# VH-VL binders against Probable complex I intermediate-associated protein 30, part 9

Target 1, 227 residues: Probable complex I intermediate-associated protein 30, of Arabidopsis thaliana (Mouse-ear cress) (q9lqi7)
Amino acid sequence: MSRFRSLLQASVNATKKALTWNVEEWVPPAEKHIFKFHSKEDLKKWHLYSDSEYGGLSSASLEIPDKGDGSDCTGVFSGNLSVDLSEGSKWNISRSGFCGMRSKKFDGFIDLDGYDAIALRIRGDGRCYISTIYTENWVNSPGQSEDNSWQAFVFAPKDSWYTAKIPLARYLPTWRGNVIDVEMEMNPGRVLGMSLSVNAEGGAVGAKSGAGDFRVEIDWIKALRLP

## First folded at step 23 (VH-VL)

Design w3 (from t4 with light chain Y95L)
Fold by OpenDDE, fold request of step 24:
Structure w3 (fold): chain C 227 residues (1-227), chain A 123 residues (1-123), chain B 106 residues (1-106)
Amino acid sequence: as target 1 above (227 residues)
Amino acid sequence: QVQLVQSGAEVKKPGSSVKVSCKASGYTFDHYYMHWVRQAPGQGLEWMGYINPWSGGTKYNEKFKGRVTITADESTSTAYMELSSLRSEDTAVYYCARDLWYDYGQYPAFDVWGQGTLVTVSS
Amino acid sequence: EIVLTQSPATLSLSPGERATLSCRASSSVSYMHWYQQKPGQAPRPLIYEASNRFTGIPARFSGSGSGTDFTLTISSLEPEDFAVYYCQQYSSTPLTFGQGTKVEIK
């Protein structure tokens, strides 16, 4: 009678050990690096766009200036916003005065699951910029590869380094730059890319707006877990 | 000059597949969605789907019940539309057309079209 | 899907006459566009967002409307304007076209 009980107990203990898969909930790091802007190679991960592609006169550049002082180099997104239209343009655009930089598509996805915010280390010109997250529409349309865009304003204080923290919950679903009234959920686990853009219309009360020069230095973009 | 140049006419048997190409030039390829629209002889226009060349994201008209596949090759600035399980009713001129992706509320319309590709499905 | 109904199906007019084409949507549309198509050619964009002419489109073409009712007007028909006209909505997928209005010479 004793040997059978020992085998049963051993089996129960082995099964209990197998079932105590400590699902150690993988807690992601407090910070996840997404982009850095410290080298020309880093900048190659980005493309510029502006209204000039369809008749506008705005222009943008993304460069790493040579500071000559041995200080850490950062990327500079700068240019000019024009609300004027090109004469003879094939495009009768109603809205001009915008520029942007968009990342190249990731090899795969950036997984922001478990993170609460996007952080940008920036030194701006007092304008409000637009941060965009592009995600695959997996949550709302499982099995479909349609893209969603999510936008939030980010203020870039003039002449001072600032870490802007944008909660993911503040990103609004957009279509063609307009907030849409849809019941959509962001799938942070399937981020395709990001963009930073600026327009002459502005985005925040008290921020610099209108046509003219814009400039923002960017050190890095990270995802953060907020306490 | 901005243009979309499509592949030549195709004659296909029922049950086969066809792949039509659309080569873009004169603009940044991944800044625009590429749409496919077909037109049966003497009929109206029917939207088939689109691709975002930047992400590869696609959306299809469910009427095609998964028979359509749209792809894009950024290296060649070429979009493709493949239609499988061809039927006689699929006989049509197929068009590619671009739509600006990043527009700030501008031109959510097809501003440039390919010349069209006739696909004939016959036994 | 949003169904677009164009009327009339055929419009027979003479050069110099005014053409009025209607496009009615089954639900509210935020983005309505108009295209012209001539035989054997690809569609040509005419109007975007209900009332904006594409560059190069003559002033005789105008668009109006909102919600569910849209109109394309050709103030004075030219010989080259005899074609089929399509309205198209870009408010929701699937994208849809009207069945077309044929403007033909009387």
Scores: ipSAE 0.831, ipTM 0.891, lowest interface PAE 0.8, mean pLDDT 90
Fold by ESMFold2, fold request of step 24:
Structure w3 (fold): chain C 227 residues (1-227), chain A 123 residues (1-123), chain B 106 residues (1-106)
Amino acid sequence: as target 1 above (227 residues)
Amino acid sequence: QVQLVQSGAEVKKPGSSVKVSCKASGYTFDHYYMHWVRQAPGQGLEWMGYINPWSGGTKYNEKFKGRVTITADESTSTAYMELSSLRSEDTAVYYCARDLWYDYGQYPAFDVWGQGTLVTVSS
Amino acid sequence: EIVLTQSPATLSLSPGERATLSCRASSSVSYMHWYQQKPGQAPRPLIYEASNRFTGIPARFSGSGSGTDFTLTISSLEPEDFAVYYCQQYSSTPLTFGQGTKVEIK
């Protein structure tokens, strides 16, 4: 029964205009900035979360480090992942092993129609992170205004700046972090916000995983139109 | 401590509408979904729908055929449920209940409930 | 929609006895949750994700099961445990509850 409900929430591309009627007349710019991580004002667009809200012991921060004179540093998302639970937890449900940062909802939506990928410029710790995009459902869905979420793994190579380019098509539809086993298409014209998170379980063979410190520097997040 | 405090009991005529409030305290309001569940006298629990306060996105039980509207006000940490075109069978206690918004593998469970609001629909 | 059928409808027992409550789903569910409700009160969360107790729930409450068959067990009934118990799922929309099992004094 969830298959039919999920399919009804699935976007239809019949209203998507940009790529099927005239590719030579209108194309978006090659890049569109979504987030920068160059100042404390840039970081105010983000809220942190962790399992500490659910009886866990993980911690997270998002900061521009104070290094000294001469240059702005980039934003650093860092902390400690713990699989342990606090004794005598105040929380009704106990969870451990995760941290994340979620943007404030955009003022309205951002329109990424005509873009093919999300790019993140990062310098990491060898872990996989999870990139999440939140979108509105297609306007033709029957009487619904429910959000859709879309998730993809992002490998953050240790100690080297890297531009991770994630095709929009690689983002899997998810519901509360569960991959939906139904074919759906993202509505890139109605993006509500984004998040980046990390889990002690890891995400790829060969990547760093498990409890312990995590650290990723982030320069920017952009949408790309690939040639 | 975490609390959900609902508005007081109401008596309504058939065909009218009712709007019940649920004020949250003691937690970060937009980190949790807010659901509405009702219980007719002597009956079990019936799910009505939910809202994500972060986005305003909603999902409704189709049994209500578009009669239910759920909203949230982040500035006051308050959720609302409005039920229109009231019928006598809508007489029930209406509860708000929160569930976790989490990006890693879970299904809704209600860890905190409001005290309930009795809505009586009398002809 | 997934129908949750609880059995028995009424369970008449004495304090100190073991109570076993069943919840059967019409199709497979990923997780089952349990609530206790006393007259005039909101439901009280007991068990989440089939077998985990919510904070503050005594050890005499336990849950088990998977797929379509789930069980709530109260190892030794206390006077405060006489109430109605509901199971709940949202592995598939819509969210549904069982019809309830009333545990009453024999």
Scores: ipSAE 0.626, ipTM 0.790, lowest interface PAE 1.6, mean pLDDT 83
Fold by OpenDDE, look of step 23:
Order: structure tokens, then C-alpha cells, then sequence
Structure w3 (fold): chain C 227 residues (1-227), chain A 123 residues (1-123), chain B 106 residues (1-106)
């Protein structure tokens, strides 16, 4: 039995062993941390926006209040929604009364492939908020923007900590804040950023809506695998 | 006051490149798309492309066949348009224009324009 | 691409007269805007989403239309209204403009 056959068999066995890379199906962890709101540094990852940029009078803040009780500090997204317009505004917007916070773009993208839902631990004011996921446009289709936005409502119960779980499948494709009727699927593997916004027109039936103050405390945002 | 201020006029030779700048002020730069539109002498308006300064995402008019590159510098609130392999037909006034955007009840229109930059391509 | 055809190419009118400008799209458009341009100036936004005036635009300017047919109307021309008007669609890329309608003094 020639030494050559043994070397070939050893090479084939080594290649088979190398090809038996246990594709241990890298099962992503059950949860992936995306954002926390526990420090000023965490808050620097977010930018605020409102209709005031267009002549509205809504205002927002994102802060970590000093509770003084040594309790874990959480971020507070709060402000006032106004449906009024500033006098002399150069903007004739048909709809006012909105505020939002948007994350800075991730360095690269967050891969949410293998996850089923976005979870937010929040304590709200009884309003519905809008969760937005921004994804890289992986389909260079004519007429589409360079990125995709996906929105879902999130109810924030009043005065109670609640973990809202939004299935990724519930996110609807949007263009410029409007749901669009397109046959498009989210590519969760290319998440560029996220936003949380609120408007005076409201969301879900029965939720607090209209002009006035809004407030939601946020502990964290995670991606979850659902059992 | 919201303003877009563009760089000065350019004279270029055929085959060269030109880079025009558009400095934004009076608003949050990464909240708006920045578009580039050109106008040849005595002609209409032609859309070249846009950038989302937040994501860096771009969309181009395929008519330019990869000759156009749009970039943005958030630190300076400045958008750039570079056009390569210049031809006489590229002689035009080039405009930057802000795309009105917000997350709710949006209407996509060019609400603010730069003053324009004349680019002359001559041998 | 969506082709926008404006008509007429030139409209010669006197101050005080009504101007009607048409913009026809080769396919249905969801977002149509109108711009005014005077010689040596950048375009100025007039109407957004077919019928909404930008702030500061006089009430004599009005827009209408849907689908493929859009109209800009100036109810009574003022001397400052003599300019070129462009329609623009933002429904699909590439974004496109009409060829323009020149409103000139008779």
C-alpha cells in the first residue's frame, strides 16, 4: 500500500475534518442588547428632533433625572406636543405635534438576523409611541431611497414598567413617515439605527392622544428571540 | 436662518473633475437629505442625486453613469458633489437643495436651495 | 423614469390675467411640486403635494391635480410672477422636472 495513498487519505481525512467544521449553528443568544439609557454617555448616542424644525412648537428632551434615592437611573424622553404653528413660519406644514429621538448611525450595522422581536423596557404616560428601524437598502430597486425605514406602534402604559415586545414582522415599511404599500421584507441583518417618536394624532385606539405633555422612561432596547 | 451656501464658480477642462461644496446652516444637517440639481444654460432642471447625511446613503441618476459622487461631512455641515470626466455638456449651474423631511406627515420637496455654482467646461 | 411634460411652453399674458399651467406625467405621481425660477436665481418652492402653498406664497397661486394631470393656477398675474415655472415629481427615482413653462408679459 503505497505511502502516497496514505498521504492522500490523510489529506482527505484532514480536509473532511476541516470540512466537518461543526457548523455549530451559531444560535444567536436569546437576547441582544442594542441600547441602554443609564448614563449621559448612553444619551449622547441619540439626537432629538421635533416639528419645531418646520415651524411647529413641539419640544423634546432626553435626560437622566437624578432620583437622589440611589435607584438605577433611566433615560426620560419627554416634552410637549403642540399642534400650533409659530407665527411667521416659513413652513406650511399640514401636521404638527410630533417629537422624536433618533440614534446615531451604528458603526457599520447591527445584525438582528435570527431575532424575532424588538423589546423596549419602558414606563410611559399612556401614549402610543412609534418605533422605527432603519435598514440599509440591500435591494437597489429603482425609486427606492438609499435606506429603508420600518415603523411599529408601541404602547407605553402609564406609570408602570412594561416590556414591550414588537415582533419584527409587525414593522411596516415606511417612506417619509408614511406606511407604503410595497412588497418588501426587512433585512434585519443590516440595521443602521433606530428612532422613537410620538405625535399628537395618536396611534392605537384607547391610547392617550392629542396635544400636551408626553413622557416615557426607557431602560433598554433589546432584540429578542421568541420561544 | 436656514441657508445653503455653495462654493464659487469653476472653470474646468474636458476630462477633469470638479467638486462643488454646499455648506448648510440654521438647521440640523443630518435631519435632511441633500440633493444636487443642475441646469444647463437656457435649459431645465436635472436631478443628479442625493445623500442622506445621517446614513451616508446615496442615490444617483444613472444618466451620469457613475461620474457623480455625493458626499457629506457632518462635522462641517457640508455636502459635496464631485463630477468626473467632465464634458462640454456638463457646463451648467449646479444647485444643492435641501429635502424637507420629518417622521410624520412629510412632504418631500426642495424647500431650500443654494445660490448655485456655475461650472464651465471649456477646452 | 417619469417624464413630466409641461404646457404651454410659453404663456404670454398681461398683468391681472389668469394663468393656467399644466404638467402631465407619463405615469401616476404621488408627490408633485411646483417651483418658480426667475432669471439668475435659484428655483423657489411654490406648491408641495399638488395643492399646498409654501408659507409666504401668495393666495393667487394654487395647485390642483392627481394621478398624471396637474395644474398650477395664478388667479391674477402680478408683475413679479413673470418667471419660469417647473413641476417636479418625487414619486420615483430618478427625480424629474418638467421642461418648464415661461410666463412672460404680453
Amino acid sequence: as target 1 above (227 residues)
Amino acid sequence: QVQLVQSGAEVKKPGSSVKVSCKASGYTFDHYYMHWVRQAPGQGLEWMGYINPWSGGTKYNEKFKGRVTITADESTSTAYMELSSLRSEDTAVYYCARDLWYDYGQYPAFDVWGQGTLVTVSS
Amino acid sequence: EIVLTQSPATLSLSPGERATLSCRASSSVSYMHWYQQKPGQAPRPLIYEASNRFTGIPARFSGSGSGTDFTLTISSLEPEDFAVYYCQQYSSTPLTFGQGTKVEIK
Scores: ipSAE 0.793, ipTM 0.880, lowest interface PAE 0.8, mean pLDDT 90
Fold by OpenDDE, fold request of step 24:
Order: sequence, then structure tokens, then C-alpha cells
Structure w3 (fold): chain C 227 residues (1-227), chain A 123 residues (1-123), chain B 106 residues (1-106)
Amino acid sequence: as target 1 above (227 residues)
Amino acid sequence: QVQLVQSGAEVKKPGSSVKVSCKASGYTFDHYYMHWVRQAPGQGLEWMGYINPWSGGTKYNEKFKGRVTITADESTSTAYMELSSLRSEDTAVYYCARDLWYDYGQYPAFDVWGQGTLVTVSS
Amino acid sequence: EIVLTQSPATLSLSPGERATLSCRASSSVSYMHWYQQKPGQAPRPLIYEASNRFTGIPARFSGSGSGTDFTLTISSLEPEDFAVYYCQQYSSTPLTFGQGTKVEIK
């Protein structure tokens, strides 16, 4: 009778050891690099868009200026915001004066699970910019790979490098530039891409707004785990 | 010039599948959603779904019960609509139409349409 | 889904007359558009966001409305205006169209 008990206990102990998958909770690194803006190749990962595609007169560029001083090269997103419309435009848009840059589609997804914030190292012009995260909403829309946009404002102080940290929780679900009142959560595990945009209407009290030139220098974009 | 050019007319048997193409030109392909709309003979317009060519994200009209698949090839600026398990009721002109993706409080209608593709489902 | 009901189904008028087309939504719509379609042609965008004309659309076309009730007006019908008109909502998916109003010559 005694030998059968020992074998059962050994099997239970072996199964317990096997189920103690030390889920070493893979704690992601404190920071995850997403984008750099240090080379022309880095810039090729981005596309520009503006109201000019729809009858506006705003223009944008993304370049790495040759500083000639041997300083680290950073990307410069700059241009002019115009609230005017082209004469004879096919489009009768009510709002103009916006530009943006959007990343190319990733080969797969950026996994931001376990991260708390997006950080941008930027040197701005005193304007408020819009950071957008695009995610696949397969969780909230089973069977459909619907894209969702999540937006947050980012202030870019004038003439000083600043690391803007935007908690993921501050990103609001948007549709067509408007915040939508939906019970939806971001799926950070399936980030499709990101954008940075600016418009003449502004976004924050006290920030520079209106038509005219805009400029923001970008060093990098990272995801951060907050302590 | 901005244009959407669709593939030619198709004649299909019930139970088969059809794949219609829509080639875009004159604009940045991934800056616009591509929608598919069909119109049965003498009937109104019915939205089928859309794709974001940039992400590949899609949304479908549930009325088609998973029979519709929309894809896009960014390299060729071409969107596709495949409809499976064809029925006689699927006889229609199928249109592709573009819509802006970027969000700035602008809500244009479908501003450019393909010429349409007639799909006839007959035994 | 949001159901759009257009009325009348057919509007028979003479050139020079005023046409008034109605589109009623089953629920509130934030974004309503209008299309014109002629026989054998793809739909053409006419009005976006209830009241904005596309460039090139004659001033005789106007849109109005909010909430659940929208109207397309043609102040004075021209011969080329005889067509089918569709309203379309882009407030929620699935996107839906009205059944259309046929404006025909009397």
C-alpha cells in the first residue's frame, strides 16, 4: 500500500515543479527605443502630410540639418502653417493650417505592453504638437483589424531641449481629430505607428498658435516605464 | 490627376469568389482609406467596408457575414475586394472610393470614386 | 445601424423649379453627406458635412440640417440636375446610405 502513495506524490511534485513556471514576469526594460532621428535613413521611416493635399497651403519638411559644428544630428520637423486656401481648389475645407509626420508601417507591431509613457526628446518653438499613437483594436472589435487613433498634446518649449513624457493614460481615443466618448482601452501591445502633427489652432493655453512657421527638433522617441 | 481605376466586369457562378481591384493614382495611396460600396441593379448604395492601406486595418459591414475581404498593396497602390460564396443577390456594380485618413476635424465625403465593376452572378 | 430614409422617393419637376429633398436618420448624425448619381455613372460627391458644397458644385445646390433631419435643396433645377441623390452618414459604422431620391423631369 505504501509504494503507490509515493509515486502519486512524486507525480504531484513533478507537476507542481513544472507548473511553477517561474513566470519570471519578464519585466520589460525601463526604456524602449522606438524612433531615432539621427540619419537620413531614420527620416525615411516617416512620411509627411499637410492640408495641401486637400486644398490648403501649409507645407512641411523633415530634414537633418547640417550644423557644421560636429554636434549630434537630429531631425527637424518644420514648415509653414497657412490658414489660407488655394484659389480654385477642388476642396472646400473649412479648416486649414496643419501639418504632420507619420511613421511608416512597422513590420509587425510595436509592443508597448508594460510601458507607462511615451517620451519625446524635442526642442520646439513654443507650439503645442499632437502626438498620435495608432493601434490595432482587435480586442475591442473581434474579427476586425480596426485601427484606432489615440492623441495627446505635447508642448515643445522654445529653444531648449525638453524630454516630454506623455503617460499612455493621457492619450485619448480620437476619430477624425475629435475625441470620441467610447469605452475603449488602448491596446499598447499592437502599436501600428505614430505621428506628430501641428496645427494653427493650437492645443494648449499659453502655447504659441496661429499661422506661420513651425519648427521642432526631434532627437528620439521612446517608451518608458515609470517608477 | 487623381483617379481610381477598377478591374473589368466579371461573370461568376454561385458559390464562387470574385476579386475586384482598384488602382489608385495621382495621390499618396496610404493617406486615404479605401472604401468599397456596391449597388445592385436599380437599387441604392450599400457600404461593404474599408481598409487603411497604411496599416492594413479593415472594417466590414457585418451584413456580409465574413464573406468580404479587403486588402491593399501599397507597392502598387492597389486595393482589392474579394467576395466569396457568391449569390445571385451579389450581382451589382462594385465601387471603390477614397476617404482621408488623417484627423483634423475635416469630414469630406467620398471624394473620388472608381468607375465601378459589374459583377454578375449567374448559374 | 443608422437608417437613412429619403423622401420623396421620386420628385418630378420641371427645369427652373425648386427641388427639396429630405433625409431623415433613425438616430442623430454628426456627419451627413450628399451624392449625385446619373445613370451609368459612379456617384459624385455633392455636399459634405450637411451644408458644404464641393468645389465646382453650383451655388443652386445647398444642404442644411442637423441631428436627424437633413435637406438638400436645388434652388432652380437645370437639365443636368435630373439624377438620383443619396444621403450618407459617416457618424457610425456601418456606413449607410439613404435609399435615394430620383429627381426626374416632369
Scores: ipSAE 0.845, ipTM 0.896, lowest interface PAE 0.7, mean pLDDT 91

Design w3 (from t4 with light chain Y95L)
Fold by ESMFold2, fold request of step 24:
Order: structure tokens, then C-alpha cells, then sequence
Structure w3 (fold): chain C 227 residues (1-227), chain A 123 residues (1-123), chain B 106 residues (1-106)
């Protein structure tokens, strides 16, 4: 329980900081495109997942809507979060009610050394999403070839395009979805892939939560140097 | 429909190696960690290690480091376990077992097992 | 390494009786699981995270416990329940199993 609370607070702080940046004029820093969501080819870099893989009932899609649908012809990550399971244990809500999209592993890696934030250009539904970065270790255990995951919340304001800027330092190390209480530093020079996910029970104070529909439009994901 | 089908039994001499395959079907292969567990005759279960098929990342039980290599081929949805420098004590049934990898809501255990592969090490 | 000690080593019981199997961990464990294994077969998953049944597991199987002490209970033994039962921790590596409890017909 205390480890999960740490992730929530750190991610809320990053989300609040990103909202503050929206009201100030900023000279754009150096940036690196990581993903675009403007074509079917762009979307082929992503694989969807949900709790349906182990008996949950959540569903997800990633599509570019046809012209004239009210979107800017960008990728739409959408679906339904269900806390129900196909064989009815209500006890295990914490293990269901999630959807995500994970990139295919990069051919090699992406080097983000010299950048200090991830930026996502999104138009959401008022939910918090989870941004995940996968990296190689700085140092592997002897005889092992390990990787790490790093997570932060990203708030997706309802009905307005918003650039969420999340400092790399705000990503917390996780193991199988739980924050690790270990002093670790991310290896930004060896990024293996990324994901964006959402769950029914997660979210910051003031964000939409719970089962039901979710929808976020995504224009791009970039790395930035903040001014 | 979820299935793990392993390669057939093998008889090996001491000092040789064995490579056991585990072909997965009915699910998205790189969403699940693949583990290997062995069981000597009349004995309990012993965890050998796992692979993350998405990243290729592995973790081994220290007692097998240097002798065990776990690999995966995403294009064929097949995991492999190779055990080298075989000894008579390595006579066992070798199982593959899947475990779910998600960034949220960990899947708790080995929900699907292969049928097992008997490896006999004898002179 | 977390050592799992199961007791008793053997339970000799008749169909219809209640079986209670213990698993004690050498240190606190978050992710204790239970498996059933019959001769010549792969282990069958029963219980995950101490108390949750896998899909298709009959209601007569239940699990409980936390920290270092865990139990598996079979409320009324059926003939097909006579087998070896293993506990397993996944909370830290190396992943370890208990030595097993054999439930046999008396």
C-alpha cells in the first residue's frame, strides 16, 4: 500500500506541473520525436492489451478516425474499462479494469540522454493515464540480461488538446506494476519501448475514475529539454 | 485454446547438452513471461528461470547460472531452454509455464503449464 | 532465498473429510500460490495470491493466510482430490516451492 501511494503522489505532482506550464508562455526546448499517431503505419508500432488476456472484460482499440469525425485525424486510444471477470471473483478488482497500448520493442534502443522530459500531445476524457518507459539496466546482475520499467501518471484534460510534460525524474521504478522501494536511476540512453495505459481504480484527485468508457486522442510523443 | 506444447523426451549422456522447446498458441506470446521449472523423479518442483519474450530479458536461478540459457522466438511463439554440461542429477521432467506481464495488475502465478519433457541423463 | 515449509508431509484421510494444509515461509511473502499435482501430470493451478481460486477450481478449495503463514483447505475431499499439493512464492527471486503435502486415501 505505501508503495502505490508513492506512485500516485509523484505522478499527481508531475501532472500538476504540466498543467501549470499550459498557462505560461515557454520558448520550446530542443525536442526529439519518438512516436507520431498520424497514419495507419504509425499505429502498427503499437500493440493493445487489456485484462481480457486473463479473463477480464475490458476492451480497447487504437484507430485513426475517418475525416470529418471531429478529430484531427490522429490516433484514438479508446475502449471500456470493466472491473468484472468472466469467472466472478469480485475480490480481485485491483487485478482487473485496465487497458493499455505498448509499443513494439525498438530495433535496438532510443537514446534520450540529454533530454529531461517526455511530452505527450493529447485530447482526453479527464482521466489519468499511466506512461511507462522500458529501459535496459545501467548494470545487469552477473549472468543476467535484465530490463526495467518506469511509470508516471499523465492527466488527460477533457475535450481540449493539452501537452503533458513529465520530467524523466518523476518516473518511478516499478516491478510488475508496483513501485519498487529502491534507489534507482533510469538509463535514458537505452530506452527499449514505451506504453500508455489506463485503469478503473487509478487516478489523481480530481480526475475521472472508475469503470466505463475511456478515450484519449494522441498526436505525438516527444522527448524534450525543458527550459 | 491456450496451450503450451513441449518437445519430446530425450536421453543424454553426461557432459552433453539438451534444448527443450515450448510452443505457445492461443494467446499473444510476448505478453507473458515464460518460465522453466523442473522436477526430478520423486522430488518437488524447482524454478530454473524466465524470459520476457518482448525484451529478451532473462533471469536465472543462481544454481543454474552458466549452464542454463533461455531464449524465445516471437515469430514462431516458441521458447527454448538449453541446459549444458549435463549431470545425472539433471534427470528430471522439465516444464514450461506462462506468467502474465503487465505494467498494472500483475498476473499472479503459473496458470498454464506445458505437458513436461523428460530428460534422462545416463551413461 | 525464501524457504517454504509445508506440513504435514502426508495427510491420510477419507473422502468427505476436511483437509487443512499448511505452508510457512521463512520471511514475509506477498504472492503465495497453490498447485495440485497428480502422478505423471503437470501441476494444476488452484489458488493465487493466498485466497483467490483460478478459473474452474471447485468451491471446496479455499486458501487463507498472510505474512508467513498460509493454509489450503479442502472442505470435503472428493476422490479426485487425492494428490500432492505445493505452495509457491513468487514475491522474490529465486521463486521457490514448498516440498509438498501428499493427501492420500486412508
Amino acid sequence: as target 1 above (227 residues)
Amino acid sequence: QVQLVQSGAEVKKPGSSVKVSCKASGYTFDHYYMHWVRQAPGQGLEWMGYINPWSGGTKYNEKFKGRVTITADESTSTAYMELSSLRSEDTAVYYCARDLWYDYGQYPAFDVWGQGTLVTVSS
Amino acid sequence: EIVLTQSPATLSLSPGERATLSCRASSSVSYMHWYQQKPGQAPRPLIYEASNRFTGIPARFSGSGSGTDFTLTISSLEPEDFAVYYCQQYSSTPLTFGQGTKVEIK
Scores: ipSAE 0.499, ipTM 0.744, lowest interface PAE 2.2, mean pLDDT 83
Fold by ESMFold2, fold request of step 24:
Structure w3 (fold): chain C 227 residues (1-227), chain A 123 residues (1-123), chain B 106 residues (1-106)
Amino acid sequence: as target 1 above (227 residues)
Amino acid sequence: QVQLVQSGAEVKKPGSSVKVSCKASGYTFDHYYMHWVRQAPGQGLEWMGYINPWSGGTKYNEKFKGRVTITADESTSTAYMELSSLRSEDTAVYYCARDLWYDYGQYPAFDVWGQGTLVTVSS
Amino acid sequence: EIVLTQSPATLSLSPGERATLSCRASSSVSYMHWYQQKPGQAPRPLIYEASNRFTGIPARFSGSGSGTDFTLTISSLEPEDFAVYYCQQYSSTPLTFGQGTKVEIK
């Protein structure tokens, strides 16, 4: 089964390259900006979610603090993770203690073919966050447009700016937050949107985990072509 | 108050198409998948497919051989299911039902269902 | 495709009796759910993930099981419990339901 998927991937990649602009050959830049977090307008591209919509007590915000210090303005994703459920909730969900920020769907898509990694410039709290990429599938079932999610952990070191570089190959295919046991390849040429999330379970030994406050400052998100 | 309100009953001729609407209220529309499930008279429940209103991405039950199309309009918080090339065995009550979307943990069941739309296919 | 087989097809019982409904899956299932349906009505969610009651579902409803074998139990039938019950899996597509167990008054 992986042999067929690999051959199909190579064929689709060749087709995409053949459709590239023919007026002048372009070499992709080493970096491509995807998101900035420098103004309220930048933040309008995102919406927040948490388990509070589903019977939980977690809360989240995304804001630009008004410090008046010039270009030190960056987006702050923050809130509280709670594993408790609201009294009288109509839901008795099996999991709680999560928050996230999900971009609006891109107008069309972003083409990251020719890039190797996602980079996030962050100043965190020592927690492990989850980066999610949403893509169209390489191959759809007849008569439908299908999509998938792809997830990777992002460590956010406490109190210092850090550029997390996450190879696209490190992202695992997921279905409803669970890693899928079948082979599947990401379509980097058809990225639909992204998210950044955090949960009380954590993700890596040594990272801060559990209920309580979370906070990460975000400068930008880029795609990188690695040397 | 979370509600799914469907369009009214329809009577159709074989070979035609039907489009059933499902208007959502009381929750954030693109935070949930919308599914369609049908039930023929005296029969059990049959899943038809879903849409993610955020992406427009769909997944259909292959038993319908490309006859089903599910769409969503975020601006009106409304999902639609269209079934083409109708046959007498497509006579059924058609339900919409919502399903939670998030990137962490196990999935819940369908917690809210529409009231159902009877589609009758007869000559 | 995961096939769900419910047994028995019909349970004829009196109010106050214990009802035991079985659902067997053709492959292991992570997301087994149960619904109640009365004639002319939409299904009502009862149990999710094998054993968890939805909010507002009476304690007389309980679910158990794992892997391929699942059970819905109604400890003491009330008059409003006479209905058709469906199990449903959401571990893989296509999503499937069992054929139903009718619980009817003796």
Scores: ipSAE 0.572, ipTM 0.759, lowest interface PAE 1.7, mean pLDDT 83

